VHH binders against Type II restriction enzyme HgiCI (hgiCIR). Designs and how they scored, part 21

Target 1, 345 residues: Type II restriction enzyme HgiCI (hgiCIR), of Herpetosiphon aurantiacus (Herpetosiphon giganteus) (p25258)
Amino acid sequence: MNYQRSFEDLEFNAIKWWPQELSATVAEASVLPILISSQDLFISILKLSGTHPEQIFDVINAAQISANLFLKHLVVLADYGGEMIKRLGKEFQEIFPRMDSTLEYYMNYTFKGEQYTYIFKKLPIKGLDNSKLAIDGKAIIEIKPLSDLYRDMIMILLYGSTTEQFNLAGLEKCEIGTILGKNEIIYTYITQKYLYVSRITNGANTNSLGQIAQTYVCDILSKYLPNDYSVTRNGKILLSDLNSQDSTKTSFDILVEFADKKVGIEVSFQVTTNSTIERKAGQARDRQNRMHAHYYWIAYVIDGAGNFERSGAVRAICRYSDCTVAYSESEIAVLAAFIQEKFNA
Short names: E, the ipSAE of ESMFold2; O, the ipSAE of OpenDDE; V2, 0.75 times the mean of E and O plus 0.25 times the DockQ between their complexes.

## First folded at step 9 (VHH)

Design s03 (from p04 with S31K E108T; framework vhh_3k1k_2; at its last look DockQ between E and O 0.41; V2 from the best seeds 0.00; counts 0 for: pae E 10.3 > 2, unsure alone 64.6 < 65, grease 26.4 > 24.2)
Fold by OpenDDE, look of step 9:
Structure s03 (fold): chain B 345 residues (1-345), chain A 122 residues (1-122)
Amino acid sequence: as target 1 above (345 residues)
Amino acid sequence: QVQLVESGGALVQPGGSLRLSCAASGFTFSKYWMRWYRQAPGKEREWVAGISSSGGSFTYEDSVKGRFTISRDDARNTVYLQMNSLKPEDTAVYYCAAERWGLSSDYTYDYWGQGTQVTVSS
């Protein structure tokens, strides 16, 4: 069996689309595109909300943005993650004071230099989290009306930095309310913050998706390989430098080991950034040489429209790979066969 | 026709209490921020208290904090000002104002009542 495949061979056997299962996972993981697409609307709402501290609610209703989506924007911009929301829920009674007369919780906040008191209508509640607020995963696409709970949360996220409790509840970055109606500042503020958030979130998402892709390959390999073979994700091999006596640990997406035999596997499926596939391609020759010096083997699982658009990188990988397969169960089975053949030799 | 009608103003002794009412008509009361203002003789008009359309947010002028309470009843289209521990310095004509958010700040899109006289004197 020819395990060295050409670019054309891979393209022919490629599953160019995400399996439905993976698509669903991706959809859950990728809130960022929704935020980006609604960013202009969000900015517009902020620009129109500078007259009164609660004007934002009228504008939200007029704009017909979903309350959970609006809240998600605030959460992201304030870097007020799921853990903080949970904490806020659990410690709410310790964070905010109560009115003596009505026993209602309240917060004092500042808007345009004037002090206000906001009485919470729904908070505290049990089980406050991203899920309850419908700001996680696929829930973000659900249309939610502006309920009392959302109003309470929005007020906290807008004005939290101006409260006495800003240090207790991690509300230091909850400051969007302070720039409402300031048209000259809002755009710059929001865009800069989103750039920062996008970099972090995109990186995390890419890595997460990569891991999902790797897991899929691992599972299939485990199915076809003997049980005594070790299949691990993100494995490292100590490899000697070809030009020095120094050894460096080299990471692989998947490592298959049996006795003293090893196969390093790199996985690239659609979600990998251009930089990643190019990096892999650039390192392919050196990696193969180093692996071979230790009588180890290197393999690649490559698929997806994005990868094949980078024909140069894929071709380089094909050239410097002991086995290259597409991202399908049948193809991964071929990889398994390759591994077995090498390990049994 | 938009109308704001204040009532409840009276002569009281220092330390006394009054409750002012402002009845609104001719507009959607529940959508408006409501404020109380006062104007003493020879002085400029100053805001005293404010309440958001939702009734969730309150604000008070520093000199009346702890003594005055603003509230609203949307079912009755009425805003109230409970005034306790009244002082001679509180003597003024009190005005009710309805504020709607618009393009510009503090004095635009306001409806005003005719006012009610509050006199605090021994």
Scores: ipSAE 0.699, ipTM 0.884, lowest interface PAE 0.5, mean pLDDT 87
Fold by ESMFold2, look of step 9:
Structure s03 (fold): chain B 345 residues (1-345), chain A 122 residues (1-122)
Amino acid sequence: as target 1 above (345 residues)
Amino acid sequence: QVQLVESGGALVQPGGSLRLSCAASGFTFSKYWMRWYRQAPGKEREWVAGISSSGGSFTYEDSVKGRFTISRDDARNTVYLQMNSLKPEDTAVYYCAAERWGLSSDYTYDYWGQGTQVTVSS
């Protein structure tokens, strides 16, 4: 079995996005991965929706994107957060005029120089918030059809900045309708907004995603390894310093042990590119040398679309690794086979 | 077979009212924007009013704004034009049209009715 992978072989076996069986767990820790993985679809919908102001609903239906996920993209892009959504709901009747003849609320808006009137079909409602819209936490993975409530909210987020009352409830931020069908602008505008949001939100949930990644690897290793092997997260090994007789505790994301035999495992799954993989690459040669000096081995589980944008770092890890695998059950089974081969020798 | 059939045209006095209907068949009515146009003798056909496929958005030509109201009934596959405060210059053949935009094309699919005569005189 080929344990020493090239960058090209590793990338060929990579899944690049979180496994579907982890989607609820990952979404609870951060909605950012599902937003990034659906971003190209969202951009395509905006590009195809520039001919008429409600064309976007036909395109959403044809794309079969869940309505709450599409709305979350708009909320993030407009920077129209949950407190503004609550304010919109509480102040709805003060913001939007009502037709005397029907008592229905409406929005006069502009699209490509023409004035339109939109009659709200569901709004106002009591207690409008992110929970009712299913756009936070695990709720984001629920499949929601394009209901009247979602249609009303989408119309507001697209065209709210063009209404007379644009200075109320943050409606001036609701400008996405102005870029529909403008291909040159859309990609730059949207990806820059997600890059900015990604930098702010990564710090809040990065430790949880790392723990999810490690637990998945541990669970699969325990499935394929004999029960008398010890598989621990954040394991430490006492290793000699190569320049002295002293020794220090050295930490690994996962440590597998049986008798006097050990494999240290580093895990990195990153859908966005950041400097974490470069730190692991910079340590790889020294860590391998120290493990080999004790007749131990070192392995890496490397995946995620962002990590593969750092090809130099990943190549260095492959060079200074006894086994490098991607992040799937079949790939982690290869790591388990490597461990058993080394422990049985 | 696509068909749009207008009805309700009549001779009326200035200041009177009429309600036009357009019954649709042979296509999925709920997916189309519906519009009313009119053509006076010797003149070009002009747009009057439009209503979105969802019924949530509508527009009017300036000279009829406040006097005419467009509506639709998807259960009956019918679009209506309520015309109030009629003037002699509203005299025309009124046509309904169905329009839909392609998902990947700038072209639309258009279907037209044969028209109903509205005459405002005396």
Scores: ipSAE 0.006, ipTM 0.460, lowest interface PAE 10.3, mean pLDDT 83
ESMFold2 (binder alone), look of step 9: mean pLDDT 79; pTM 0.800

Design s04 (from n01 with I58F A98K E99V Y108T Y109F; framework vhh_3k1k_2; at its last look DockQ between E and O 0.27; V2 from the best seeds 0.00; counts 0 for: pae E 10.8 > 2, unsure alone 63.9 < 65, grease 24.4 > 24.2)
Fold by ESMFold2, look of step 9:
Structure s04 (fold): chain B 345 residues (1-345), chain A 122 residues (1-122)
Amino acid sequence: as target 1 above (345 residues)
Amino acid sequence: QVQLVESGGALVQPGGSLRLSCAASGFTFSSYWMRWYRQAPGKEREWVAGISSSGGSFTYEDSVKGRFTISRDDARNTVYLQMNSLKPEDTAVYYCAKVRWGLYSSDTFDYWGQGTQVTVSS
């Protein structure tokens, strides 16, 4: 069989986004993947919501996006973190005026130069925080309907900067309502904000996502390989340098062994672009040569929308790999077949 | 078929009050923005007031601010226009309208009723 894939074949078989069964685990480690994967839908909702101030609720319902996920997009874009949300809840009654006749709180805001009044339907509430909004951790993947609480919060985050109270509780950051329906600027505004968020969070959670990716591959390989094969995460092999009498420890994301036979496997699943795939590409030729000198093999599991933006790096990896597969169970089964062919030959 | 039926128009003295009603049928009323428009003799139809689908947002044309109040009752599929401190300049046929948000089409469509005549005697 020909296991050395072209870039085009590898991308054709790619899943691009984390498998559904890993969604909660990935969300616990980082919210960024679900925000990026839903970004185009979020942008589309903003583009379609420029006619009237509350049109966005009709569009959210039609799009079937979960209300907490939509709210999380606004929270991230406004840099309106959990401490600001707690402050908003604690100070709500001092920030917003109340109607004497109904005792309902309200917000006067501006849309396209016109003044409007929004009457809060659920706020204030006791103990407003990220948990009550289901916008942190694995709660973000729960499906939440567009409740009165979510409507109130969305109105604040869209239009807070246009209200008389803009200088209180960070409301000046709540500006997304001003770009609704402005198709020429929405895409750039949203993607640049998320590019910035991606840069500052990627360094903080890269190791956790990498371990999740490796574990998934290990679990599937163990399913398809004989039990007497050893499948080890973060395995090391002592390899001799061709130009030196010293042995160098070479680390692999996954090491599969049986008797004196070894396959080193590198794993990269990146929904955002980063330099990790470039480093693996730069090492690929040398690592393959050193493995072949010992009659070992090297394989790669490469997927994620961000990695395929680095086509030069992925092409180099495909060229200097004995087997390259994407991240589906069927693709990892192909890797298992490759390993068995080499170990039984 | 979409139907909007306005009622409550009458002849009234300056300074008087009227309440207009618009009964809606043939669509999911709670999903749509509703507006009132009016057309005075010899003039183009003009916007008067609007209310969001949730009833949480509303706006008014400047000359009616503080005198007119728009509201809706989703249980009765009805939008109202309470008109106070009426002036001869308010004499017009009043129409309610359904506003479409057009998710699957770039076109915007409004549906109009037959109108109700409001006449303020000078």
Scores: ipSAE 0.006, ipTM 0.356, lowest interface PAE 10.8, mean pLDDT 84
Fold by OpenDDE, look of step 9:
Structure s04 (fold): chain B 345 residues (1-345), chain A 122 residues (1-122)
Amino acid sequence: as target 1 above (345 residues)
Amino acid sequence: QVQLVESGGALVQPGGSLRLSCAASGFTFSSYWMRWYRQAPGKEREWVAGISSSGGSFTYEDSVKGRFTISRDDARNTVYLQMNSLKPEDTAVYYCAKVRWGLYSSDTFDYWGQGTQVTVSS
């Protein structure tokens, strides 16, 4: 079986639409109508917020949008589901560094080509989740002021993709900050993403998109893999630098382990900006090399509905992947076969 | 009328430290980004550090990263620049600048003071 597939191979095997079962798995009340109804306001805020990295807060206040609703938009668009938020809360101290002088946590980020440091005002906090942020269920309709906690979260969701920690906390899709003030692309970006989200959820709650997508792949893998294999979501592997003796944690959407053997799996199931996809593609070679240096393997599950529009990035991923499959059960079964072959070798 | 008054400049030896202050008046200090600039003899003025209105975000020019720290005290309407590990290359007149509302770049300041001279020499 050919595990190193070309773009054309993937396209041929790709599904054009999300499986219905993915949409049906979301049992929570849909917040999508609220997001759609406030979409224009959200877009307007983004368009007016491109002059400095914190202008978004002034615009939010001026627009009188609820802070939790604004955050919900960012969360949905970044596919930063409830599980990721919880994880961010729990692992915050491991993700972001502290200032030596003040012991405050901070984030280095990029805005318009310049590097900035943001000092967190409220984070870390115990019990961070959708409920605490009032972005779940009926809580989304509650009016919340722009507190320090919301500011912290908004900054992460806006600029996370530009941080050094982007690969530690699933922040690679937190990129909206990079398009602030770019009026020519903001509308298209937002509307396309919501259309995509709408199709995936079929009107269901969008909070679980990331979970649903990863869970779907995990479940299928678990079905086809031996029971003694460990299949986990959001796994991290300590990898050494190729040029130094330093080791860094690298996160994967899914980690499959057996004994001393590991396969890191990246699941690409969301419409992202060109910058994000290009970044992933640009990092693919290095990641593969680092994995190989430890005698590990890297694989990709690619959403055929959206990602194939970016052929260059997909081709790059194909080139620097040990196994690349489309987002379908049959294709994921191929991935399982790959894993078994490598683990039994 | 907007006024910015820089102070703290001095002659110091290489490796020394200085703390610059900029007292602001004539505007709502807490609502504006502040920056420090410097101009060495025969060189163009360059930005050194910036801090957001909230104090939550700050930025540094690459050559001063790890050595300089910008901070602000809104109660005193003052922005500071702590300069450590000073080098001869840091010799310049340092200026405090009020960033124009709604704009943030090296070219988006409204006012700056008369500056304070920093000289680093053995």
Scores: ipSAE 0.330, ipTM 0.731, lowest interface PAE 0.8, mean pLDDT 85
ESMFold2 (binder alone), look of step 9: mean pLDDT 79; pTM 0.799

Design s06 (framework vhh_ozoralizumab_d1; at its last look DockQ between E and O 0.40; V2 from the best seeds 0.00; counts 0 for: pae E 7.7 > 2)
Fold by OpenDDE, look of step 9:
Structure s06 (fold): chain B 345 residues (1-345), chain A 122 residues (1-122)
Amino acid sequence: as target 1 above (345 residues)
Amino acid sequence: EVQLVESGGGLVQPGGSLRLSCAASGFTFSSYYMYWVRQAPGKGLEWVSEISSSGGSFKYPDSVKGRFTISRDNAKNTLYLQMNSLRPEDTAVYYCAAERWGLYSSDTYDYRGQGTLVTVSS
């Protein structure tokens, strides 16, 4: 069986369907009118913030938008609900690395193809939640200055999808920073996202679409793989740096393990996240090399809808993958066969 | 009058360390992105570090990443560059530069100092 598939192969086997169940992270219908009313201002700020990754802060100050309101826009658009914010707070030290010299937490992120490092000013803090950030209920109408905490959160929500930690705290949808400077698409992007949010707000599903997608793949894999294989979501593997003696924990959407053998699986099922597939594609070569250095394997499950509109990214993934399958049960079964073959070798 | 005055340069052995400082005056320092750039003899200007206005975001080229650390004190209007594990190829005149909008360009700065010489030699 051919496990290294071309773009055309994947497209041919792809399921072109939209999930009926959409997860909503924004349960507060009362906040939506405020967001809608400030949407144009928000869009304007984004359009003016494309020169440098932190220019957004100057523009926010100039526009005199409340920091919590701006953050709320990002949170909603990233489908970053209250539970995720709490999780981010609780697991912050596990998510982001620290500088050895200063012990400050930092985030490596990408802006316009260039890598940056942001050092957090306030995070981590205890009790991080919607209330602390004043983005819940009536608190959203309170005027809040652009504090260090808001700056930290804004940076995460803007660029989280470009980090290595993108799948540790639901940061895969934190991609608004990637469209800064792309004025031709900002309006459409934001408008579409809000339409999406409006639709899911009426729904009761608290699970993120990404989680649903991953769960589905896990379930299918579990069905086809032996019971003694471990199949876990958001698994981490300690991998050595190719250029240093340092080892870093690398996360995968799904991790399959048996004895000393491991397969990391990346799942892409988000039509609305432009940066996710591009990021995965950009990291694919390095990730494969690192995995191979440890005699591990890397695989990709690609959705049949939005990802094929990003042909360049998908092709890159195909090139730097040990196994690439479309998002269907039959295709995931092929992935299972791949895993078994490798584990039994 | 706008002034950027670099200091801290000198002769150092390979593997050694230096800390450069840049004292800024005549403009709103805290509103500018700051840079260190260097020019080796016979070579062009090379960008070696960037720091955001707030001092929260940094960028380094691969050539100095892991060895150089940029920082700033806005209260003192001072920019710093900690240089560790210095190599002969790091020999250059180092300049402090300021740019208002954070334009990613190695050649376009609003202000630049006179530079300080760093020589790495055994």
Scores: ipSAE 0.047, ipTM 0.461, lowest interface PAE 2.7, mean pLDDT 86
Fold by ESMFold2, look of step 9:
Structure s06 (fold): chain B 345 residues (1-345), chain A 122 residues (1-122)
Amino acid sequence: as target 1 above (345 residues)
Amino acid sequence: EVQLVESGGGLVQPGGSLRLSCAASGFTFSSYYMYWVRQAPGKGLEWVSEISSSGGSFKYPDSVKGRFTISRDNAKNTLYLQMNSLRPEDTAVYYCAAERWGLYSSDTYDYRGQGTLVTVSS
């Protein structure tokens, strides 16, 4: 089997987004990975929605994103958590005025300097919370249409900060409508806010994206490798020559050991572009040479749409690695087969 | 094939009320923003109200806010304007207009009707 893949073979086997298995698991324990796997779609909807205050609903429908998943992205981006949603529901009738003639509740909001009035179609409701909106736990993977309740909530999250009542129930945080269609501002806002995505997880522990990616690889490797193999996250190896007094250890995202044999594994899953893959590519030749000098091997797990936009870096890694695989269970099983082949040889 | 037909205009005394209707055909009514626009004698075209394609959002200029109410029924392809507390300066020909993307400019309206006359006088 040829473990040293070409760029094209690696990309063909890539999932490019978060693995479906982990997305389902996260829906039971944490929402973070499903948010990461759908983030680029969410951002695209914001970028395409800036000409009219309700245009975003047409774009949501065209994108066929579940309304609850879209709302969860807004809640995270606005930092408008479940406690604020409960307060909004409890105080709704005290916050928003009612039309005398119809008794319908409404909000006056601003879009591009012009004032509008929005009539709520479903709100208020009793017991408004994350559960009724299907935005936490297993419910986040349910497919929900863009109902009147979701329309009302989305309008509040977009434009609440532009209302006279902005200082009530956390509505000052509801400013996303002011950035619609403004690509550079959306990028800045995402960078500021998505560093806080981990604050909204409800699992037993909280992990960074990189740590979650490494844990998934370790779990699958442990499933396919013999129990007497050691699989260690953030493993370190002393790669000194016989005549060198250098005691500095070399770090790998994952280290697999059995007896005196070792494979160092680097993991990169990037749905958006960053420079991490470029740094790994710049080190690839030297790290492979140093591992081979000790009769060790080096492998890479590379996936995510952002990484594959860096084709030069990925090609360099493929050239200077003993095994490259994408980020699915079947691909990580190929990595496990590579490790067993080298350790049994 | 596209038609916007206004009705409900007439003569009314100051302080009175009038309800305008606009029947739409020949296009997908629910995909368009709808407007009322008026032209008083000797004046240019003046925007009077706007309603989003779903009917969820609406807007008025200060001159009519609180007195006029725009609404739509997408099942009947019909736009309405309820005009209360009418004043002599509301005398104008009222036009129904449609625009796909919801811009205020009359230069960007996709369709406009022939109008209905509203006269407010004692």
Scores: ipSAE 0.013, ipTM 0.605, lowest interface PAE 7.7, mean pLDDT 81
ESMFold2 (binder alone), look of step 9: mean pLDDT 84; pTM 0.841

Design s07 (framework vhh_7sr4_2; at its last look DockQ between E and O 0.02; V2 from the best seeds 0.00; counts 0 for: pae E 24.4 > 2, placed apart)
Fold by ESMFold2, look of step 9:
Structure s07 (fold): chain B 345 residues (1-345), chain A 121 residues (1-121)
Amino acid sequence: as target 1 above (345 residues)
Amino acid sequence: EVKLVESGGGLVQPGGSLRLSCAASGFTFSSYWMGWYRQTPGKQRDLVARISSGGSFKYGDSVKGRFTISRDNTKNTVYLQMNSLKPEDTAVYYCAAERWGLYSSDTYDYWGQGTQVTVSS
């Protein structure tokens, strides 16, 4: 069977975003993938919320976005971090006045030139932090309804900069309410902010997510391959250099071996663009030639929305590979079938 | 893979000194804010000190004037010099790294496994 897929066939079979079963593990390593994959929904909610200052709550409910995920988008967009959230909690009574008649705290704010009063429904609370808001680490994938606490926090992040006490607890950053319903500004504002965050985080996040990607592939290969096949993460083999009689140890993300037969496998799952896929593409021709000189094979597992933005690199990889598959279990099973075909032939 | 390894903890008499080190690998160290936090069993992590990528620093109120944070970008290492130690400083000390410059332990991207500091006579 011909396992050398075209770019178009590979993209057709791609999942583009991390599998659901890896959501908690991926979220522990980085929140960036879930923020990017939900970005269009977040943008849509902001665009539809420009007629009344609390309209956004009806739109959030209609969109059925998890409240903690929506809040995390606002936190990132406003650059209003966990230390500021803790300070907000500590200084809450200093920042916001309390009504004599009800003892409820309130916020006077401005929306599109008009002044409003919001009465807090849950705040203040003891120990306000990212953990109680479930906007950290793996908690971000938990589904949370739009509770009174989330409503209070959203109102603060939208309108806090328009209060008289804006200079306390970093509230000057809480100005997202000014762009609600401004369609052209919203697209530019959001995408530039997330592109900036993506560039800053690519180093360490990419390495950690790469390890998660390798482990998933390795576990599935071990499930489908005979027990007497060796499946090794970060395996090395000694290959001859094509331009000399020297040899070097060459590393592969996954190495599968049986008797004298070997398949080297490279894995890349990238939801953002980065240089990793370009490096693999630049090496692909030489690595395939060196493997073939030893009668070994090379394969690639390539997926992620960001990788497919680098079509030239992916086409080069497809051209210089013996088998290229996407990142679903069914696709990795095709890779396992390729390996068995070559090892049994 | 990202790794933060704390060292230099131990048992010390009140009034003594310790120097904690945190060796970092697997990320671009010079681009990260680094911090030290401490935790007593049953309590939340408390800020001890943090240092920005540009070398600016902030200390928790209880350690100002006694502790000094520093970083060496050539060695990918953050230090905490702890002087005039008190029994109240007894805790597990964690090294942390963050990329976004947020001001909370819950927003740090990476944490070490911690090193025990015990101040006892």
Scores: ipSAE 0.000, ipTM 0.083, lowest interface PAE 24.4, mean pLDDT 81
Fold by OpenDDE, look of step 9:
Structure s07 (fold): chain B 345 residues (1-345), chain A 121 residues (1-121)
Amino acid sequence: as target 1 above (345 residues)
Amino acid sequence: EVKLVESGGGLVQPGGSLRLSCAASGFTFSSYWMGWYRQTPGKQRDLVARISSGGSFKYGDSVKGRFTISRDNTKNTVYLQMNSLKPEDTAVYYCAAERWGLYSSDTYDYWGQGTQVTVSS
């Protein structure tokens, strides 16, 4: 079986649609109308916030939008679901560095091509989740002031994709900050994202579409793989740097392990941001090399109309993947076969 | 009256350290970005470091890893800890306050008179 597929091969097997069982997920029905109704205000805020990396806070205050509602917009657009927020909370100390002098946690990020450091004001905290942030269910209608916690979270969601920790915390889609001030694209960007979200969330609970997609793949893999194989979401592998003696943790959407053998799997379904897919593509070679240096393998599950519109990125991924499959059960079964073949070799 | 008063400058040996302070008065300090710039005769002012009211900061490339900017809003003071000083760091150091929305070096609202820092053996 040919596991290294071309773009054309992949497209041929692509489903380019959500399985019915996934589309029928319980939508944040209670939250979506509020998001939609406040979308224009949200867009306006973004348009006015392009001069300074923290200008967004002044604009939020001026606009009189609730902090939790604003954060919810960012969370939804970044597909940063409740599970990821929990994870961020739990692993915060492992994700972000501390200043030696003050012991404060900080984040290095990029705004308009310039490097900045943000010092966290409230994070880390225990019990970080949707409830704590009042971004779940009916809590979203509660008016929340722009507290230090919200500022911290907003900064992460705006600029997370530009941080070195983006892969550790699943922040690759946290890129709204990168389009601030680009008024010509903000409306289109946000509208398209919400259309996508609306299509998916109209039926799904607080889980991000990405998480749902990953879960589906995990479930199928678990079905086809031996029971003694470990299949986990958001797994991390310690990989050596090719250019240094240092090792860094690398996160994968799915990690399959058996004994000393590992397969890291990246899942991309439907529309992702241009920056995200380009980054993934740009990192694909290095990631494969690092994995191979440890005698591990890397695979991709790629599907959806949006992804295939980015042919260059998809081609790059295909080139630097040990196995690339589409988003169907039959295709995921092929991935399972690949994994078994490698693990039994 | 708005005042920015720098202190802590002086003569230091290469490899030495200095801590600059800038005491601010006459405006709502906590709402302003604070920054340090340096200038040598005949040259442009260069950004050394700046810090936002929200806790974000940026350093000039030449001072990264050696200088640290901080602020105490209770004292209306911004600080610049300068370690591992080099002769190239010799300049007049200026404290500046920047209102939100003004982010050009030429758009700072207030400037101090400057303090001389000389690094020489």
Scores: ipSAE 0.005, ipTM 0.262, lowest interface PAE 10.9, mean pLDDT 85
ESMFold2 (binder alone), look of step 9: mean pLDDT 79; pTM 0.792

